# VHH binders against q9p7j3: the designs that were tried, part 33

Target 1, 174 residues: q9p7j3
Amino acid sequence: MILPLFPETQVHVFVYENVSNCAAIHEQLISQNPIYDYAFLDAATILYKKQVYSAIIRALEDRRDEQMKTKTIHSEVILSLSPKTEISSAFRQFSMTKKSKNIVVVKIDSKLTEEEEFERLDKLVEGNRVEFSDEELQKLIDFKVLKKNYKLDPSTLENPLASILSSIALRGYS

## First folded at step 1 (VHH)

Design f42 (framework vhh_5j56_2)
Fold by ESMFold2-Fast, scan of step 1:
Structure f42 (fold): chain B 174 residues (1-174), chain A 125 residues (1-125)
Amino acid sequence: as target 1 above (174 residues)
Amino acid sequence: QVQLVESGGGLVQPGGSLRLSCVASGRTFGTFSRYAIGWFRQAPGKEREGLSSISSTGGDSTSYSDSVKGRFTISRDNAKNTVYLQMNSLKPEDTAVYYCAAGKLYPFSTQYDYWGQGTQVTVSS
């Protein structure tokens, strides 16, 4: 996908369910293996496509403005999902863990086509690829996790989109 | 580039206290507040041991190794580009060169890209 505000930045988002090798992926991420240069998110934390795109836009704005707080653009995407500026908390809230079962994977600045990235990523992730759509994401979300991460009250949980997007956009200002 | 300088080391008796300071200088992408800071030590013939860390935001984002938990306290003053390690109830086993290190966080690990030259702490009876 091409973002209107960042037309030269190529973005790909992939969703995998029933992933069996999250522990192995996590070890590669700890060692900072460049083959695994993606944002690996726990799908339990993601409800909407717009949630992911809002975090990507925030990360790209921070890179443009030389305001990145983390080591890579991909880790900046993970931070940007959080309504708080505290980095360690953001990583604990949104990053995949050894025990994750469903993941969302973001690639920014790919030199490859979307299909070539699929071929590459399918070799790294042992799971079932599903469409990046609100319908598929809604099957994987954990509403208890969502409520805690965005501090949602019961009334907001019925239609949380605007609250989530506002939290991402206003990170550090509220 | 960030340059780190440790100070506050010295010779103390068992049960004594020291306050170490780590001061950052130089030009980097972003501000000092965007760096996580860790304290490490190394005694002769032993491997480097991580002791404590404080995240770029401060607050409830501190960690301590079991060997120093309850005795050492890490804090930061971003306006002064300084991180402190308050060391209480010192033991002979705490004798080592103490290093501070700075790095930007990655979700799965922190790679410390900038290291100080160390300050000697000696606890002797």
Scores: ipSAE 0.028, ipTM 0.434, lowest interface PAE 6.1, mean pLDDT 84

Design f43 (framework vhh_5j56_2)
Fold by ESMFold2-Fast, scan of step 1:
Structure f43 (fold): chain B 174 residues (1-174), chain A 126 residues (1-126)
Amino acid sequence: as target 1 above (174 residues)
Amino acid sequence: QVQLVESGGGLVQPGGSLRLSCVASGRTFGTFSRYAIGWFRQAPGKEREGLSSISSTGGDSTSYSDSVKGRFTISRDNAKNTVYLQMNSLKPEDTAVYYCAKSHYGLWPTSAYDYWGQGTQVTVSS
């Protein structure tokens, strides 16, 4: 995918449902296996494509401006989903866990095409790939998790997208 | 809370059309336009399937499942507190009870919808 402010940057986003090997993937992430250099997100935390793209754009802006708080662009995407700048909280809130069932996988700076990355990921992830679309994401979201992560109240539940995007853009103030 | 009532089902031959209505009953206090509305169906012995949704306010965003994309159209008339599902090119596999439900969340996550009505039966048979 080509981003308007970062046309030079290759971005691929994949969604998997009914993943049976999240515990094995999590162990590889903890061991920092370079084969697993992706942002692995719990789909329970992602409501819209715009949420993911906003976090990617924020992470790319922070990299461009030499303001990254984490070691990799993929970990910066995870941080950028959080309304706070606290790294540990962001990872606990948005990263996949051993108990995750559905995941969103982001690859930035890929040297491979989207289909080549999919073939690679298909060997790592034991699940069903679905379209990266608002419709598919909304089947996988956990609204209790979303409400907690973005501190949504009854007034914001009627327009959670605007509140979520504001939280990503204005971390610490929304 | 807003209560939704489905209507418009019936018996139709393959290739036929039906228009379903989802009407809010009771006082909405001007809030109907603020709900996203989804259409779902359930056939005997099968899980409930999401079909289509329309966003809050003007209905600027719509979504469709692959099984109905190109055949079904969702629309809303907030002045009448009504959402419609126009179903064209009906097939025997479309036979199910059809439900509408509101969400506070824009588009249609099945876990965020409440089903208040008995639905409306659609039977596609010759």
Scores: ipSAE 0.000, ipTM 0.089, lowest interface PAE 20.1, mean pLDDT 78

Design f44 (framework vhh_5j56_2)
Fold by ESMFold2-Fast, scan of step 1:
Structure f44 (fold): chain B 174 residues (1-174), chain A 126 residues (1-126)
Amino acid sequence: as target 1 above (174 residues)
Amino acid sequence: QVQLVESGGGLVQPGGSLRLSCVASGRTFGTFSRYAIGWFRQAPGKEREGLSSISSTGGDSTSYSDSVKGRFTISRDNAKNTVYLQMNSLKPEDTAVYYCAAPYKGFLTSHSYDYWGQGTQVTVSS
C-alpha cells in the first residue's frame, strides 16, 4: 500500500485474530529482537482503517520533520495513535500485551513484498489472519477501551470516527 | 515490566567519581538479560534528561547523550541482574536525581520508560 503524501514509503498492515502466543511475542519485543521490528497493536483499540492510516501519516510527518519522539518509525506509529504526547501511556493504551487475543501489525519501509512479509509474520504469529477492513476491525474492537483511550462520551461513541481522527491529528496541540 | 532499584548516589567533590547500580527487584531471575536499560536524571525545576542506554542480552549496543559522552560508561552484569553507570570527572551541573528504567515494549526513548522508584541522589559540591 502506497500513501499519496509518502509515495516512496511501503506500508503493510496485517490483522490476526485468536492469537495464542502473545506472551512470546511480547518477550521478543522487550528484548528488541530485530526480526520483530513491527508495530504490534492490540486490535481492541482499533476501530477503523483510517485510524491506523492517520497514525502512520502522523508518524511519517514527524520523521520527515525530524520531530520523532521514539527511536523507530514503528514505535512512532504507536505513539501517534494516542491523543497524548506521553510515550509510556501511549504504549499501555495501544500496544499488544501478553494477554492480547487479537492484534494489528504494521510494517513500514519494508524491503519485502506484502506476500513475503505475510509469510514471515505467519511464522511469528500463532493466529488466524483476517482482512484489514473496517468490517473485520469492528468485530475485534472493545468499545470500553476505545472510550477510555479517546475520552469519548456515550453519544460520541455512536459515531466516533471524526473525534478519533481529530485526536490523532491534534496530538500535542490540545 | 521489571521493577528496578537505583543505588550508589551521594555527595562528591567536582572531579570525583561515582558508580551507580540499577538492580532488578522481585522475581526476575533468568529474564533480566531480555531488558534494555536506560539511565536518566532530573534536577529540581528541570525536565528529565536521558543520559545512556544499553541493549538487551550482552549489551552489544550502547548510547550516550552529548552532555556525558566520554565521562560516563554504562555496563551490565546479567548474572547479578545489574546495570551500572560509571560516572567520572563529575561537575556541579551533574547534580540531580538519577533513575534507571526499562523501555515499554523495548523502545529506547526517555518517555517510553516507566520510573518505579525514587531514584538515587547525586550531589556534586565542595
Scores: ipSAE 0.000, ipTM 0.149, lowest interface PAE 15.0, mean pLDDT 79

Design f45 (framework vhh_5j56_2)
Fold by ESMFold2-Fast, scan of step 1:
Structure f45 (fold): chain B 174 residues (1-174), chain A 126 residues (1-126)
Amino acid sequence: as target 1 above (174 residues)
Amino acid sequence: QVQLVESGGGLVQPGGSLRLSCVASGRTFGTFSRYAIGWFRQAPGKEREGLSSISSTGGDSTSYSDSVKGRFTISRDNAKNTVYLQMNSLKPEDTAVYYCATYLHPGWSKTGFDYWGQGTQVTVSS
């Protein structure tokens, strides 16, 4: 993936269905195992590709400007999905849990190709990869979770893209 | 809505220089500074490659791919709604169609979109 603001930055996004080992992955993330240096998101929280791209761009801008609030770029992506600046809330809202079934995985600054990252992730994730597309994401979203995370009213839920993108990009602007 | 037009391509000898321009029009009146702009290229039989970008506000934050770092320089002139790519020390492998692309900074746009220009041909040969 090539981002207009960051053509030097390698970005890979993977979507997995029917993941059976989320509890094991979660344990490795808590132990800060560097092999698991990815952003592991619950697919129930992601409706659009642009939602993920906006969070990645925000995280990369914060890194460029030396304004990251977390220790890694991948943690910053998770934080950047949240409309709030509160770190623990963002992780509760968007990161995968031991009970997650479908996940979105983001890798930034990979020295590997997409195919090579897939081979590496195949050893970590016990699930079925699907295309990173709006169509596939819309099969995995939980609209109740989306509404709660972005505080969407009923009228906004019919076309939530603009509100979601604004929530991500305007977080922390005063 | 935003429309981008590239210009400045042409035929140049190896070691030569070219300056490409990307002019924004349409709904960019008074808002050009809000756009982040990137330069891309595509040669026959190859995927589109990102080369350089310049941030939306102030225009000082730039980024370059390894293949062009040190040879290409991106700059912007918000008064003219234009982004430039100064290309020095051109090589035959730089031969490609060059495109500019933009999106509104997500924090300033509720639509979120990507706009691409039609491209300008650069040929580096004797």
Scores: ipSAE 0.000, ipTM 0.132, lowest interface PAE 17.1, mean pLDDT 78

Design f46 (framework vhh_5j56_2)
Fold by ESMFold2-Fast, scan of step 1:
Structure f46 (fold): chain B 174 residues (1-174), chain A 126 residues (1-126)
Amino acid sequence: as target 1 above (174 residues)
Amino acid sequence: QVQLVESGGGLVQPGGSLRLSCVASGRTFGTFSRYAIGWFRQAPGKEREGLSSISSTGGDSTSYSDSVKGRFTISRDNAKNTVYLQMNSLKPEDTAVYYCAAQGYRLSPFTHYDYWGQGTQVTVSS
């Protein structure tokens, strides 16, 4: 994907279902293995493509403006999904855990094509790739998790897109 | 939570110049630099028109409508919580109330603006 405001930035997003090795991936992330320099998200927290793109754009804007709160662009994407600026809370809410089964993986600044990144990730992730689409994401979402993370009430939960996007964009302003 | 106040309007002859200021006051939570700021105008009997925007980064992240490109320049001073619109080569068609607005949603400089000022009148008259 090429973003109009960031045309030099390569962005790839991958979705995997039925992942059996999340515990092994999580250990590599804790050890800061550079091979795993991606944003690994729990798909239970992601309802829309626009939710992921909004977090990516916010992270890229914060990098451009020299206002990143975290050490890497990928950790900044994870932070940017949260309505709060507290790093530990954002990671608890949105990051893949040892118990995750479905994941969304974001790569920014890749020197590789989407196909080449997929071949790399296929060696790291033991799961089935599905299309990055609203339809596929809606099969993997946990609405109880979504409601808790964005503090949605019953009236908002039926059509949450605007509330979610506002929460991402207004992080640190409210 | 952010209050915007425009100033610098007035009466000027065609071909003249004005500099408008947009000052943020009240509680910005020290986050004025995080807002994208846009300038808009509305002439009597016409729709509100977007003129220019500036992101939190400043110079490289500016945009201008075709009607003012080359004549108007937007700039910001985050230390003073201020955004400026330098208006050169003014024409009678530039007569309008000028507004600044702050955008919390930064995906597009003209997509959504959350906080608006009260406006400042610019009159270009021979």
Scores: ipSAE 0.000, ipTM 0.103, lowest interface PAE 19.2, mean pLDDT 79

Design f47 (framework vhh_5j56_2)
Fold by ESMFold2-Fast, scan of step 1:
Structure f47 (fold): chain B 174 residues (1-174), chain A 128 residues (1-128)
Amino acid sequence: as target 1 above (174 residues)
Amino acid sequence: QVQLVESGGGLVQPGGSLRLSCVASGRTFGTFSRYAIGWFRQAPGKEREGLSSISSTGGDSTSYSDSVKGRFTISRDNAKNTVYLQMNSLKPEDTAVYYCATVKYSTGGHTYIAYDYWGQGTQVTVSS
């Protein structure tokens, strides 16, 4: 995908359902294995494509402006999904865990083609790849998790997109 | 603050063995077990490669890259704040600087992902 504000930045987003090896992937992430240099998100926290793109844009803006709060662009994407400024809270809220069953994987600045990244990730992730679309994401979301993460009330829950995007765009300050 | 120091590198002939050590310091005694540790290497002119990892207490989970699986073994001794990489059947292509890195759980008990390298590396040369 091409982002209007970052036309030279390569961005790939992948969605996997029914993943059986999240515990193994999680151990690779905590060991900082470079093969796993992606943002691994719990799909229970992602409702819209625009939610992921907004977090990516914010992370890229923070990198451009030398204002990243985390060590890598991929960890900055995870932080950028959160309306809170505390790093530990953001990772708890949005990162894949050992118990995750469905995941969203983001790769920024890949030197590989999208097809080569798919081949690589299919070897790392033991699950079913599905289309990155609002329709597929809506099947995987946990609305209780979404409500808690973004502090949504019943009226906001009927149209959560605007509230979610505002939370991301305001740099964690709403 | 966590600091890691690698040691045990050196010159060996093809088919030889080395054991690398990664010693942790700079934190309250007894917290070492909360860190997952990984081993990485970098050869001249090449990018850093992940080799092996070992989980924190609560699991004996280990992992290995295809290039070293069956030849290298990772282990830990939490009483000594040390992680080891036993390297057997060494080949000339194993020549590299070897690094260890750590990730700790946040104060909330959740993992914080940091891509920082915390050790300075130890040189391994496999040559005759």
Scores: ipSAE 0.000, ipTM 0.142, lowest interface PAE 11.5, mean pLDDT 78

Design f48 (framework vhh_5j56_2)
Fold by ESMFold2-Fast, scan of step 1:
Structure f48 (fold): chain B 174 residues (1-174), chain A 127 residues (1-127)
Amino acid sequence: as target 1 above (174 residues)
Amino acid sequence: QVQLVESGGGLVQPGGSLRLSCVASGRTFGTFSRYAIGWFRQAPGKEREGLSSISSTGGDSTSYSDSVKGRFTISRDNAKNTVYLQMNSLKPEDTAVYYCAAHWGKYTLPSSAYDVWGQGTQVTVSS
């Protein structure tokens, strides 16, 4: 996808279900292996494509404005999903864990094509690729996790998208 | 916010059957399938009793209390924003006000997790 405000930035988003090697991937992420330089998100936390794109746009804006709080653009995407600016909390809330089963993977500034990134990720992720779509994401979401992460109440459930996007956009200024 | 309305209650003889409906109104944006729904009842002078629940996975996971297991069946129709409780082999001790309740979440949880309740529908089992 090409973002209107960042037309030269290549963005790829991949969704995997029934991943069997999340513990192994998590170990590589902790060891900061550069081969795993992606944002690995727990799909239980993602309801909409727009949620992911909003976090990507916020991370790119923070990079442009020299206001990144983390070391990489991919960790900045994870931070940007959180309504809080506390890095450890954001990672606990949104990043994949050893126990994750379904994941969303974001790559920014890839020098590879989308197909080449898929070939690379297929070697790292032991799971089934599915379309990055609202329909597929809604099969993988955990609404209890979503409600807790964004502090949703019954009155906001009529339109959770607007509340989620507002939380992402207003992070650090609320 | 979803609002719940129960219907289908009434007077029935012992051994009879009733089907209760729990209809969600308001704007759900297609999210009704993501609510876990529970059925509860309360008779005069007794505490509220949980009877049955159906998960947010569209009917793949159900639970029943021992008092109604084998007699009651819970089901859902997400296209109609409706959950049903089919009650068979009704007994006088089933006389109560029946409530449906919703929990925003993927799975059915204890009653403390239900944050939306209907107004109730009266079921009377009497000759």
Scores: ipSAE 0.000, ipTM 0.099, lowest interface PAE 20.5, mean pLDDT 80

Design f49 (framework vhh_5j56_2)
Fold by ESMFold2-Fast, scan of step 1:
Structure f49 (fold): chain B 174 residues (1-174), chain A 127 residues (1-127)
Amino acid sequence: as target 1 above (174 residues)
Amino acid sequence: QVQLVESGGGLVQPGGSLRLSCVASGRTFGTFSRYAIGWFRQAPGKEREGLSSISSTGGDSTSYSDSVKGRFTISRDNAKNTVYLQMNSLKPEDTAVYYCATGSKYFPLHTSGYDYWGQGTQVTVSS
């Protein structure tokens, strides 16, 4: 995918369900293995494609403006999903864990095509790839997690998109 | 440039308590609250292990290793550019050099996530 505000930036997003090796992937992330230089998100936290794109755009804006709070663009994407700029909290809320079963994987500035990244990730992730679509994401979301992460009241849970996007865009201002 | 200095180490008997302090300088100028701080320790002949971390601005955003959970508490005082580690119910196996560190904190209890390290402070649990 190509973003209108960042046309030279290559962005790929992948969704895997029924992943059996999350503990092994988590160990590779802790060791900072460069092969795993992606943003690995728990799909229980992601409801919309626009949620992921908003976090990517915010991370790219922060990189452009020399205001990144983390070392890599991929860690900045994870931070940007959070309504606050608390790094540890954001990673606890949105990153995959050893217990995760469904994941969303983001790659920015890839030197590979989307198909080549799929071939690479298929060797790392033991799960079933599904389409990155709102329909597939709705099957994987945990609304209790979503409510807690974005501090949604019961009325906004009925249609949370605008509230989530506002929280991402206004990160650090309240 | 961020500089970290640990203090509060010393000799204590098993079952005792110590409070370690980590003071930051350099990029303090009202921005210290934006720094994530981790506490680590290293005993002779062993790898450096992560013990606890605290995010920018929040006590609720803390992490603890299983070996210290329930015994150690991390807290911060942003007005003093200081992070604390309160250590209770100390055991001989807690004997180590204790370090504070700051960085991106992608891996809050792993050394590779941290760019800037203090000089360390010795904690000895024995008598």
Scores: ipSAE 0.000, ipTM 0.109, lowest interface PAE 17.2, mean pLDDT 80

Design f5 (framework vhh_5j56_2)
Fold by ESMFold2-Fast, scan of step 1:
Structure f5 (fold): chain B 174 residues (1-174), chain A 126 residues (1-126)
Amino acid sequence: as target 1 above (174 residues)
Amino acid sequence: QVQLVESGGGLVQPGGSLRLSCVASGFTFSDLSSYAIGWFRQAPGKEREGLSSISGSEGGSTSYSDSVKGRFTISRDNAKNTVYLQMNSLKPEDTAVYYCAARDWLYGSEPTYDYWGQGTQVTVSS
């Protein structure tokens, strides 16, 4: 996908099922190990490809406009998934935890190709790679988590895409 | 441009200890607190391995790879522009060239280590 205003930006997104080493990964992330410099998301919170891309676009816009609230573009992606501007809340809502089983991993501004990033990341993540597609994401989502994170009502929950994208794009404006 | 110089490597017997130092210089608009620092090593014919990192914030969060956890300790002294790696209970498997690397975590948006030292050799043998 071509990103508005960012067509030259390298973006890679990977999805892993049945990850057995989330506790080890989480420890490395808290300590900011340079090898783990990615956005590691809990797949229980992601329903659509467009949800991830909207957060990436918002993070890139905030970087362009010198409006980033976090220290790195990857942490800004995690923040940008949240309808709120509270950093700690966003990380609790969307980042992977020691108990996560399925994860979505985002890399921005990679010096490597998608295939090379996959080879590197496969050494860090002990799980099964699956396609980054709406179909695969829908197998991993937790609708209770999604409803709570985006404040969805019963009517919106049946087709939540527009509400989710609006929440990401309009974070802090209403 | 930020430059890093490692020191403290050498020959040590199994079970021994070494303290590596990484001295940073070349700051124009910032200081060491603007950078996260990582320690890496590479043995001949092996991939480069990340060992430990410390964030740029005061009291900074630290991380350790499973291979060195409990044996190595990273610390920083921002007033001296220096990061240390205290290595205890050294094993022959720890023999490698050790590198420190810096990434701008305060001003930069890039998630990669852009500044690397030249490395210091650590040899663990009897």
Scores: ipSAE 0.000, ipTM 0.085, lowest interface PAE 18.5, mean pLDDT 82

Design f50 (framework vhh_5j56_2)
Fold by ESMFold2-Fast, scan of step 1:
Structure f50 (fold): chain B 174 residues (1-174), chain A 128 residues (1-128)
Amino acid sequence: as target 1 above (174 residues)
Amino acid sequence: QVQLVESGGGLVQPGGSLRLSCVASGRTFGTFSRYAIGWFRQAPGKEREGLSSISSTGGDSTSYSDSVKGRFTISRDNAKNTVYLQMNSLKPEDTAVYYCAALSYGRPWTSHGTYDYWGQGTQVTVSS
């Protein structure tokens, strides 16, 4: 993927449903295995493509400005989804867990083509790939989780996009 | 880096049928099912027209333009890295070069119907 503000940065986003090996993947992430250098997100937390891209853009801006709070661009994406600048809270809220069933996987600065990343991820993830689209994401979202993570009230739940994007963009600013 | 090759075009009389094939090759071993495939056509002096698409993975969803709905059928055989377009009840206005194209999921610019990889095309001529 090519972003208008970051044309030299390659970005790939993958969505998997019915993943059977999340516990095994989680163990690899804890051990910091370099082949798992991706942002592994719980799809229960993601409602829109724009939500993911906003977090990616914010992470890339923070890297450009030498303001990253985490050690890798992928962990910075996870942090950037959170309305708060607290790392542990962001990971608890958005990252894949051992019990996750559906996941969103982000790769930034890939030296591989999207096709080659497909082949690599097929070896790591035991699940069904689906299109990265708002329609597919809306089948996987958990609205109770979304509401809790972004502190949405009943009035904003009907159209939460603007509130979510504002939370991502304005994190750490008054 | 997928390469697409169309075949099955030719000359046919009005009311006839043709089956087009789109074969994928390159560094796609085990991943062809992850591409959505579309069929397009372009006649001289006209804009490229989208005709049909088939979703990635299982091919569970298909779409058709109004101009070909009911006459054309798209299908896929992932074991052969091939997508087919069965064209029935052909009309002179179906005369065009037919292209297949592949769409990789996960790219924001392709999520709006922009395709990543294109074949070279196969000519279909419908005339007596």
Scores: ipSAE 0.000, ipTM 0.115, lowest interface PAE 17.7, mean pLDDT 79

Design f51 (framework vhh_5j56_2)
Fold by ESMFold2-Fast, scan of step 1:
Structure f51 (fold): chain B 174 residues (1-174), chain A 125 residues (1-125)
Amino acid sequence: as target 1 above (174 residues)
Amino acid sequence: QVQLVESGGGLVQPGGSLRLSCVASGRTFGTFSRYAIGWFRQAPGKEREGLSSISSTGGDSTSYSDSVKGRFTISRDNAKNTVYLQMNSLKPEDTAVYYCAKYPSGHFLTQYDSWGQGTQVTVSS
C-alpha cells in the first residue's frame, strides 16, 4: 500500500485468525530473530483499518522527526496505537501474547513484495489468513478490551472510530 | 522509575554453573509483581538475543529460547524484588554480557531506560 505522506514507504498488513503457535512466535520475538521483525498485534484490540494506518503514520512521522521512543519502527507502531506514551502499558495493551488467538501483523520497509511477504508469513504463522478489512476485523475484536484501552464510554462504543483516531493522533499532548 | 541492576557474572570453566541476579531498586514489589522480566545477552560482534522471560503472576509462567532450554532456569522472588537466571552446563558459546530488562510482553528492544550495564559471563578454561 501507498501512504500519501510517505509514498516511498512499503507497508503491508496481514490478518490471521485461529493462530495456534503464538507462544512460539513470542519466543522468536524475545530471541530477536530478524525474520520476525514485524509488529505483531492482538486482533482483539483492532477494530478498523484506519486505526492501524493512523498508528503507522504516527510512527513514520516520529521516525522522520527523530522522535521515536522505541528501538524499531515496528515497536513504534505498537506504541502509537496507545493513547499514552508509556511503552510497557502500550505493549501490554496491544501486542500479541502467548495466549493470543487472532493477530494483525504489520511490516514496514519490506525488501519483499506483498506476495513474497505472504509466502514468508504463512510459513511463520500457523493460522488462517483473512482479508485486512473492517468486516474481518470486526469479527475478531473484543469490545471489552477496546473500551478499556481507549477509555470509551458506553455511548461511543456503537461508533468509536473518531475517538480512537483522535486518541492515536493526540497521544503525548496535553 | 524502576532501575534494574544485573550481577553474578564471572569466569567459569565449561560445564560449570552461575546464577545471575536482576534487582529492581525503584517501585516496591508486593507478592504479585506488575512486571514481566526478561534475560538477554550480547556477545562481541553479534546481535543481542533474548534468552528467557518470567511473567508478573504469582504462579509465574516462563519461556526459554531453544539455545538455553534445559540448561537455564528463570525464577523470581518478589519479596526481594529480584529475578534470577540459573545457568547450568555452560559452554564457551555462552560467553557474553548478560542483561535483564522489563519485558514489554511482545518485543525485546523497546526499553531504553531498562537496559543496565549488564554482567559479563566468560566461559573458558
Scores: ipSAE 0.007, ipTM 0.172, lowest interface PAE 9.2, mean pLDDT 79

